# VH-VL binders against q9vpl3, part 122

Target 1, 224 residues: q9vpl3
Amino acid sequence: RGKINIQRPKAPHYERARVVAVTQPKYPELPKAKSCFKTRAERTQQQQENPYNEIIAREVRNWLDHSRLVAFFHLSSITADDIFRVRVQLHKQNLHLKSYGSKIIEQAVKNTRYEAIVPLFHSNHCIVFSPDPEKTAALLRIVRRVPQMVLLGGIVEETMLSRNQLVAYAQMPGLHAVQAQLVQTLSQAPGHLIQQLQAHQNSFVQVLDVHAKNQMNEETPKST
Key: E = the ipSAE of ESMFold2; O = the ipSAE of OpenDDE; V2 = 0.75 times the mean of E and O plus 0.25 times the DockQ between their complexes.

## First folded at step 6 (VH-VL)

Design s25 (framework fv_anetumab)
Fold by ESMFold2-Fast, scan of step 6:
Structure s25 (fold): chain C 224 residues (1-224), chain A 121 residues (1-121), chain B 111 residues (1-111)
Amino acid sequence: as target 1 above (224 residues)
Amino acid sequence: QVELVQSGAEVKKPGESLKISCKGSGYSFTYYWIGWVRQAPGKGLEWMGIIDPSDSYTRYSPSFQGQVTISADKSISTAYLQWSSLKASDTAMYYCARDEGIYDSYYFDYWGQGTLVTVSS
Amino acid sequence: DIALTQPASVSGSPGQSITISCTGTSSDVGGYNYVSWYQQHPGKAPKLMIYEVSNRPSGVSNRFSGSKSGNTASLTISGLQAEDEADYYCSSYDSSSTPYVFGGGTKLTVL
């Protein structure tokens, strides 16, 4: 294929350093452009937005419920043409880039297991959804070329993952392959192979354990 | 087992073209980026460029932009480094090395054995 | 030039600990946690010893450790052994659009 010309930044790669550089200067301040005097049209529109916000919040919940992969990004200034090109590339991999207001996301995840993500969305953000967690590696390779999108973390198979855990997950072939490797490890004598598998899979064993515990808790509610 | 195997040593004259190879095995080749690192005789390591084999996206060091071409053939898990016209100053050991390429990695976890290129009249 | 500064040589006796420094600026070593260390024996390819300042790849001895303070990263080798005698290179991310910057290298001699 031809070169991806979405961005020509001076720093070509995404890095944890980019997240640090973007987030470390705490500069976000919503303009205190709050007029005490509003037009009737503005007041009417504000009231009408409540039903609309609930409809969009339901759409967000539907995406969360039907996606086995959800990735959260900080979004720096990017042109409409550039973000459209990214959406097209992602869509080819069954990855769906969505942008929602922080209040809509808060409304969507309130009283759900995903409520912990709300703080991530108090600045410019976007979310990528997919029904296929095997697309995590494809997602991260595409986003690596878009410096305006900085990975914050995600959800895989209903399990909350930090940025580093999601990157590590992307390196694995899949949960089935990880389970096969664990079985192989248990059947072999201790050595460098076991050490290597543990080093690469400790967080994933933890993820599997958390997922299993969550399934158990959902199937068998605790007695009060 | 992850392995990067490079082509054999080359002896060339100035002005000749050359293409050296780096074949990956034991892993999913398109999941990792392949970087090229130069080491002139008695000198240190110098990064030349990198390629994403999944779509042949390349990025070069400013010092090597326009001097070399990096390419890859994912069907045979092989990356290439090519010169259209060699110079005596291109005499060096050339290493290929694997970067996870997935997101924000900036280290090479596996290295090829190196290809010695000697350019002399 | 943008090369990271390492001492040309360091020496130690078997069983001792030695430290190799790698000094940059706030735009590379000081600004980010993307410091790696490579070991190179004569005539051989480099081998990754440390990545992201202090992480060891599987198969690297725990005698090797990495740290960073300000603009200086350090590789420490404890229980020094004859086979540790090699050249050591540090590498860092550089925010000036060069994602891989290498140090000049340090020759470690085991006395």
Scores: ipSAE 0.026, ipTM 0.508, lowest interface PAE 4.3, mean pLDDT 77

Design s26 (framework fv_anetumab)
Fold by ESMFold2-Fast, scan of step 6:
Structure s26 (fold): chain C 224 residues (1-224), chain A 121 residues (1-121), chain B 111 residues (1-111)
Amino acid sequence: as target 1 above (224 residues)
Amino acid sequence: QVELVQSGAEVKKPGESLKISCKGSGYSFTDFWIGWVRQAPGKGLEWMGIIDPSDSYTRYSPSFQGQVTISADKSISTAYLQWSSLKASDTAMYYCARDEGIYDSYYFDYWGQGTLVTVSS
Amino acid sequence: DIALTQPASVSGSPGQSITISCTGTSSDVGGYNYVSWYQQHPGKAPKLMIYEVSNRPSGVSNRFSGSKSGNTASLTISGLQAEDEADYYCSSYDSSSTPYVFGGGTKLTVL
């Protein structure tokens, strides 16, 4: 319901040229498209975020400290509306989807046991946090329907797990029966885990193709 | 503990409608997907479709899209398979089966006992 | 409905080992590690024996093992017993048509 300013009464003829100029093409603007497609306003906004990087890094550390479940994803092109719907679905299960810049993640995990995961964040990514590790199954069910999110691995009870190990953990009954030693049995040394996660990154295009086909078939009406 | 119980055998005439059921027990019904698999007399297994009972999200095999409707009622832990107009070629054993639905899981861990549907004049 | 290729029948004697093959293409068996095997006794529902190529669910004997090479998955049953006599179906994910495709089934006879 926004009204455009052009609907105002016409100005006297000495301001007529100004009114006409507002409706003409922006030819002087061509040089602005030369760098990164960002406007001056967008660059200023990005610069304003720099002073707050430490504050956001502390937020990330707080999430890591208070979450018994952390899952890492590659994120391919997705609309703001689609990611918002995913956030809503996850929130209903006490799962919190967060997106942070790579520099902020590096600052957050520096000098922590999780520093080894930094290479996973050099591409587009997102993280899901939860205080409840029993929600791992619910998380993976929701993400199965989102082909743009590709699971890389995670952290459960402060133990780093590969994609396959996190899936195996999700399959265990949540009857207070999952023991720390079972998680330890599934876990790998950080070096081996990173190698496996990087291998999964190399194949994620094939995984995305599989999920995209599943999504297309699932969107077709069941009775048409 | 985990059990899928299907409705009893049905004998119908061509053109009649039918709705068969699959009730889950011994687990959290909305945490698992329910698939439907058809087996014609003396033939092999054919996947028909699957449902996530948490929000009734469905996916169908191309061969069965528009031929059947899959639904679920999570308040009574029951999934359904429905035909608006049966054909003689619909004569088969119909199984419901549970998919754990975990990320890239594509297998059925528990199966119902089957519902025999016979369509004849 | 793309059927994976299985032999119609296989036979063996008690105590022997047999192998059942399941052949597809690069869009199903060859392209993914989503191969499952189901056992079906006459008049009964199928039972999951192997999932994700080589994993056994709880309660399935270690005499049953799965493997894959290229476009062919294999179910191997060692130490054959009379109760192993059943129909065996392979299943795989298929990127070109549907997430669940089944083989035509193999009848195992224990002599």
Scores: ipSAE 0.230, ipTM 0.554, lowest interface PAE 2.4, mean pLDDT 79

Design s27 (framework fv_anetumab; at its last look DockQ between E and O 0.27; V2 from the best seeds 0.00; counts 0 for: pae E 3.5 > 2)
Fold by ESMFold2-Fast, scan of step 6:
Structure s27 (fold): chain C 224 residues (1-224), chain A 121 residues (1-121), chain B 111 residues (1-111)
Amino acid sequence: as target 1 above (224 residues)
Amino acid sequence: QVELVQSGAEVKKPGESLKISCKGSGYSFTDYWIGWVRQAPGKGLEWMGIIDPDDSYTRYSPSFQGQVTISADKSISTAYLQWSSLKASDTAMYYCARDEGIYDSYYFDYWGQGTLVTVSS
Amino acid sequence: DIALTQPASVSGSPGQSITISCTGTSSDVGGYNYVSWYQQHPGKAPKLMIYEVSNRPSGVSNRFSGSKSGNTASLTISGLQAEDEADYYCSSYTSSSTPYVFGGGTKLTVL
């Protein structure tokens, strides 16, 4: 509620096309030998060439600049109906669920303090934005019921937090106490800050690795 | 105390337009969704649609999509149900009801008294 | 939309217990804990009696209880009284596009 503009941002019109694309029937995958499929990276590269990528990237920057809470999730296969339900539940708490291509994220955060988040988006992902960091507890309550969304970490008051740190933050009784702790941390020598940031990055990588291994186990059962 | 007050009974001819209202009081109007439920004479309850008054997001039952328009004016804590052209088959009791809703629950905790709409030639 | 299946009528005597069933599929009643029950007296608006399968709102008698087994939800009324004579409707969540689907209704007669 400390944001300059207390009105919630309007969703871009292009999100309708994205929702339709997610909900459309999935076709059986082609045999590998006949594959003329472009890889995910190649499809992302084609998307980057679209004239509207600049507009989308600007929207992402606007969300990052006006959100005091940003949470990053790995997103497993989920139905359009289920993700819509989650989006509606989040919206009630002034939490805004967004999904953007990795190239658009990279373009949006280029030359900004947010560049460090790019590696988090090499897999399927979604992001939740809010101008109100007090909503972190509400966010985690809602997402706990959605096994397809795996928390990777987030940014609170411009500080990168690991999954465990974000969970701990959600349980803290006072917002000003967290801000005081952050001020003390930022007052340390640059070496200490770098060490903490590296620990956060390593935690994010570990979460991604564990999730990826769990997904491999589910997708390729030993019995098959 | 929470209360939903609906507009009075209407008697109309086929082809006429109509807009009925549901005013909420005793609570924060934008924190709850307002649903509309139809009950034809001697028949059961049928959900028509719902609105979030905070951003006017609407969801309609497939049976009523394109048949009616649901709207809300949060400045006066009032939701509306509207027909552009009434049919005799629209004769029914229309209830508005409050739901915290589609966010984390799916039930109507408070109901308006109902608006009887009679369409006859 | 297809309505949930309820018996058209049930009857009981004062002091008896009765149960009203509400049968759906694994995609509605069976898939979620979002079942509610409403009581409607003639000429009156419906009143919420049970929400989320088994919860009672403030002001609803503890004689009313709700349960669910598989694809069937049940409303049980113990110690039947004359004022319980009414129509009873169940409702269930189905999907984000149809978050409310009502049963056909059950007329309870207290003999």
Scores: ipSAE 0.000, ipTM 0.433, lowest interface PAE 14.3, mean pLDDT 76
Fold by ESMFold2, look of step 6:
Structure s27 (fold): chain C 224 residues (1-224), chain A 121 residues (1-121), chain B 111 residues (1-111)
Amino acid sequence: as target 1 above (224 residues)
Amino acid sequence: QVELVQSGAEVKKPGESLKISCKGSGYSFTDYWIGWVRQAPGKGLEWMGIIDPDDSYTRYSPSFQGQVTISADKSISTAYLQWSSLKASDTAMYYCARDEGIYDSYYFDYWGQGTLVTVSS
Amino acid sequence: DIALTQPASVSGSPGQSITISCTGTSSDVGGYNYVSWYQQHPGKAPKLMIYEVSNRPSGVSNRFSGSKSGNTASLTISGLQAEDEADYYCSSYTSSSTPYVFGGGTKLTVL
């Protein structure tokens, strides 16, 4: 496609819409009711769907087993062009955007500690997998631009995190940066405590000053 | 330690162009977004737009779309706000401000000192 | 045309508590938890005081607190001090095209 930010097809131009209406073929109407009974081909496909469902479920299990970061999103309506751009952007950061049917997810997590995630997949969704939990911030930076993806929560280092916990995790630095942050926090802790003590002391002095003024108004100073 | 240092005050005539700057230091410049906020004399704050300096992804307030250009040069940790043709109504204080640029981040944690732009005949 | 409504001014005596309101709609202040508050002293840049409705950044006095109820966010300043005299602005996310909408500002006068 040649246009950046194309999210939807351009609405038909006035002349284009008129041409479509005039040239629209007149098809016979389909019967109003359709049979509920399965054909032979449909029954055969039903049986084959079970083997493919298990193969895809094994793929999901493999992603879950080998990903130290998993993030779950609700997915609103999005164009194929926009989701493709998001997938490419994520892939550059070793973040892998996937979508699976709810039945496949249920099969994949059956008899695992992750069975609790199944209700998240009753609505339109997508999942991002990565072996790199330090990429959580990069993930959230990319999806900030994508209002159609709404974070539901995730798994980091085999720990289930709520939406708010995952966002807080993303704001934590990596292991090296966490060590540097700890050193800086220890260096700042005495200063922060001193600032709080000074604020309380200033408030206390202010209360004493008001009290001294009230005493002056109600009695003469007592000499000593 | 995080600091946003803006270019100095400007006095211009209507119709002139102008580009003001905001240099970030004390942090990884490309890990945060830079927003621009306008404050007309004696008035409140108005968001103008925001840029991700890593790839120059830019969003403009509908009120300012097409009236200003926001850009960045990540090699020198600097964001810019530019007018092609100033109007007297552009007289205001202009602030740059930093946003984390991630999901759930919709606030400015550090602000530049401001650049006063005066446009008068 | 989206606006957050703040009172034009409030006043209080030292030691008193005051509250500044910021009223929006169910589509912004009521629908999201992306409300922030900024303090601006005369001639100075704004300073972040509260983010995400009620969170206080490091270095901000615990005399400042934030809350919301329905479509109205509130900034409460307890134990008023002279240095609290400033303009205060709320801000809220409203949509992806207008992620930062400021209120009109409130001038706080101490004494």
Scores: ipSAE 0.311, ipTM 0.647, lowest interface PAE 3.5, mean pLDDT 78
Fold by OpenDDE, look of step 6:
Structure s27 (fold): chain C 224 residues (1-224), chain A 121 residues (1-121), chain B 111 residues (1-111)
Amino acid sequence: as target 1 above (224 residues)
Amino acid sequence: QVELVQSGAEVKKPGESLKISCKGSGYSFTDYWIGWVRQAPGKGLEWMGIIDPDDSYTRYSPSFQGQVTISADKSISTAYLQWSSLKASDTAMYYCARDEGIYDSYYFDYWGQGTLVTVSS
Amino acid sequence: DIALTQPASVSGSPGQSITISCTGTSSDVGGYNYVSWYQQHPGKAPKLMIYEVSNRPSGVSNRFSGSKSGNTASLTISGLQAEDEADYYCSSYTSSSTPYVFGGGTKLTVL
């Protein structure tokens, strides 16, 4: 009984080899997570056919219109878990992290004052919305944990800011307090100005009246 | 007014455990990170680590990784630095400081008064 | 390892202007305008004097100014006063595993 050489098994007979080759279970390649390998073209085509794109675009517009703070981030190889973690942290601060497709953003901001932001969305991106511009500092502190989130810029109080400007804005102590003070001062300024203007006018009128009275007294002939 | 108040001076023996504290006041404690800085006698400042009190996210200097534990209790606005086993070389002044930096800026704007830790046999 | 190098000591007379340098070993230290300066009097905690190269916190004298050229940050103290005698430390953000690095410190003596 010939020692079965386990190290170099003799090639099976041609017919057996053929049968084995044909009967090899073609394990379906585990569907490569279709979501990760869809070509940009396939993703774009699917987005165009989505009847919900308009709805989502409206949502984006609504967020933009109701937010006083909007920050734009590029996402560099961030995991879903990391995004979730950051989202939770941001949410605690009433900061809302959203991700939209570039086409959706384009549609949302078309013919609006926000159209200038479209070039920022050529890659993976996310947007953070807040109704409170004072949360800018909180936002920027939270994102420190996530180097994969790269700040591109933002909108604060309807003003588009560069990355550096947004950082600077966040570092300004009491801007709202200063603005509030300015608004208070400005709101009080007309009243104060009117008072000051009226005070000067009243003073002038008084001086004129005194002068007129003195002149009248000088013109009264001493009836000797 | 923003203040960081640290626990008092400690005198310990080698091998003993120690936990020192830093209490923040005058600001929202969870909005700012707290760093710890060591200063050995007659030496310079050494960054040890930093913590986000909100979720206890922590980063350590490689030199201090595994040597100390930084923690925080946000309910009482307090950060902690602890040793499981002190060494004579741990003798130093320890400062907590508030990190005011944002995004990619890192600096400490407020400092605690320091805690002197003396470890002697 | 990213290191910040400071002179061990500097001295000046009252009323003079002095400059303390802080030089980074890596372009990464120089690339970012994230240098801060701290003043430390003997037996006291450090105090922030300058942040982000040239910004002064509230309450810091305008005699203190910061600048940067290349990989070297500088702290300038104008109108030197006796109270300025202290140790000064520069610090910088690093992109490495250590986000914070301190210089070795500079002892300023007012003559």
Scores: ipSAE 0.494, ipTM 0.756, lowest interface PAE 0.9, mean pLDDT 85
ESMFold2 (binder alone), look of step 6: mean pLDDT 91; pTM 0.939

Design s28 (framework fv_anetumab)
Fold by ESMFold2-Fast, scan of step 6:
Structure s28 (fold): chain C 224 residues (1-224), chain A 121 residues (1-121), chain B 111 residues (1-111)
Amino acid sequence: as target 1 above (224 residues)
Amino acid sequence: QVELVQSGAEVKKPGESLKISCKGSGYSFTDYWIGWVRQAPGKGLEWMGIIDPEDSYTRYSPSFQGQVTISADKSISTAYLQWSSLKASDTAMYYCARDEGIYDSYYFDYWGQGTLVTVSS
Amino acid sequence: DIALTQPASVSGSPGQSITISCTGTSSDVGGYNYVSWYQQHPGKAPKLMIYEVSNRPSGVSNRFSGSKSGNTASLTISGLQAEDEADYYCSSYTSSSTPYVFGGGTKLTVL
């Protein structure tokens, strides 16, 4: 309607109004339109996540129930390639490296004999499972080559062991050592053992922090 | 009983190759790491490197990386330390030693008797 | 290369107690509990005396004890005997690339 200029046509006022409306977003009404779609999306996600979480929690329970050796590790930053190499080495010894979120672990062990381990998984972690407790020595030898994995403790023949107890178990030969270690550990209070495992975790985190600060200090030039 | 038995003394000229051995007995050889420690005449101990005999994984001291090769043959419970070309500065007593622990272990519980290597013209 | 600092020599009389120090940094002796001590008699291989700061292997006299304060580890020998005369080396973990670093050694003379 109106003016026609071949070189420089004048934009209609109604088109300018549309451009302004698009470039100036109005405040969204959260309780009505956006809230409705967000609530629907959130409800759908929660329903989808809940069944998935239960499936993974069931997987964790199956690993715990069918493994005679379970070892818990703090896991520092490690490349996908490096962790894959570790997983391959472990697999050759029938050792299975798994990582699960803390909420999944909590859901898996809630109301079970393993519930006390939940605090160990509030930080970066991984777990190694095996049906063969004789593989504890092989496990610790492999993990010794992986400074990003730090032993916190474990479970052998359904008995919780601290880091030092698990290392000692691995160094003992044969049936007599297994029997002695289990008897010794069974005399411990479960709460006391878990406190020891958490104390070791906290001590190691402090050592990692000190080491990280020392590495940063070494990277900065020092005159003397 | 646990013991590490090393090969006999060697007298070599510069440029020659050499391979010395360390045989473990009285224990499960693949359950322990074998380290090599050098001691120059009248000097202290220097760690050279270590091997896991189970899969021949090696780690070398920065000072000895590329200077020596460490290997092991688990079928005969023997670890080796090898030079491709000896130098006069390689004259020293060489000890093999077993790493006692399997995880939280950075110490040597049993030591071989030592192999004296003399490199002279 | 980071070396651990030990006194070159220490002396004592029979029945006396002596202490040998091993000084590093917060990234080795101070940062980890992986300090060991080795005894070497002339012409012989080293023998493990202390591991992980304060633990004694089977067969090592309880006269030998280990401790650590800050960046300094110490080997204490009580009730000093003539057979204790030897060179003593400390060792510490520093990093995965240098998991064994030895001190310069201390010559213990009895009498």
Scores: ipSAE 0.012, ipTM 0.502, lowest interface PAE 8.6, mean pLDDT 78

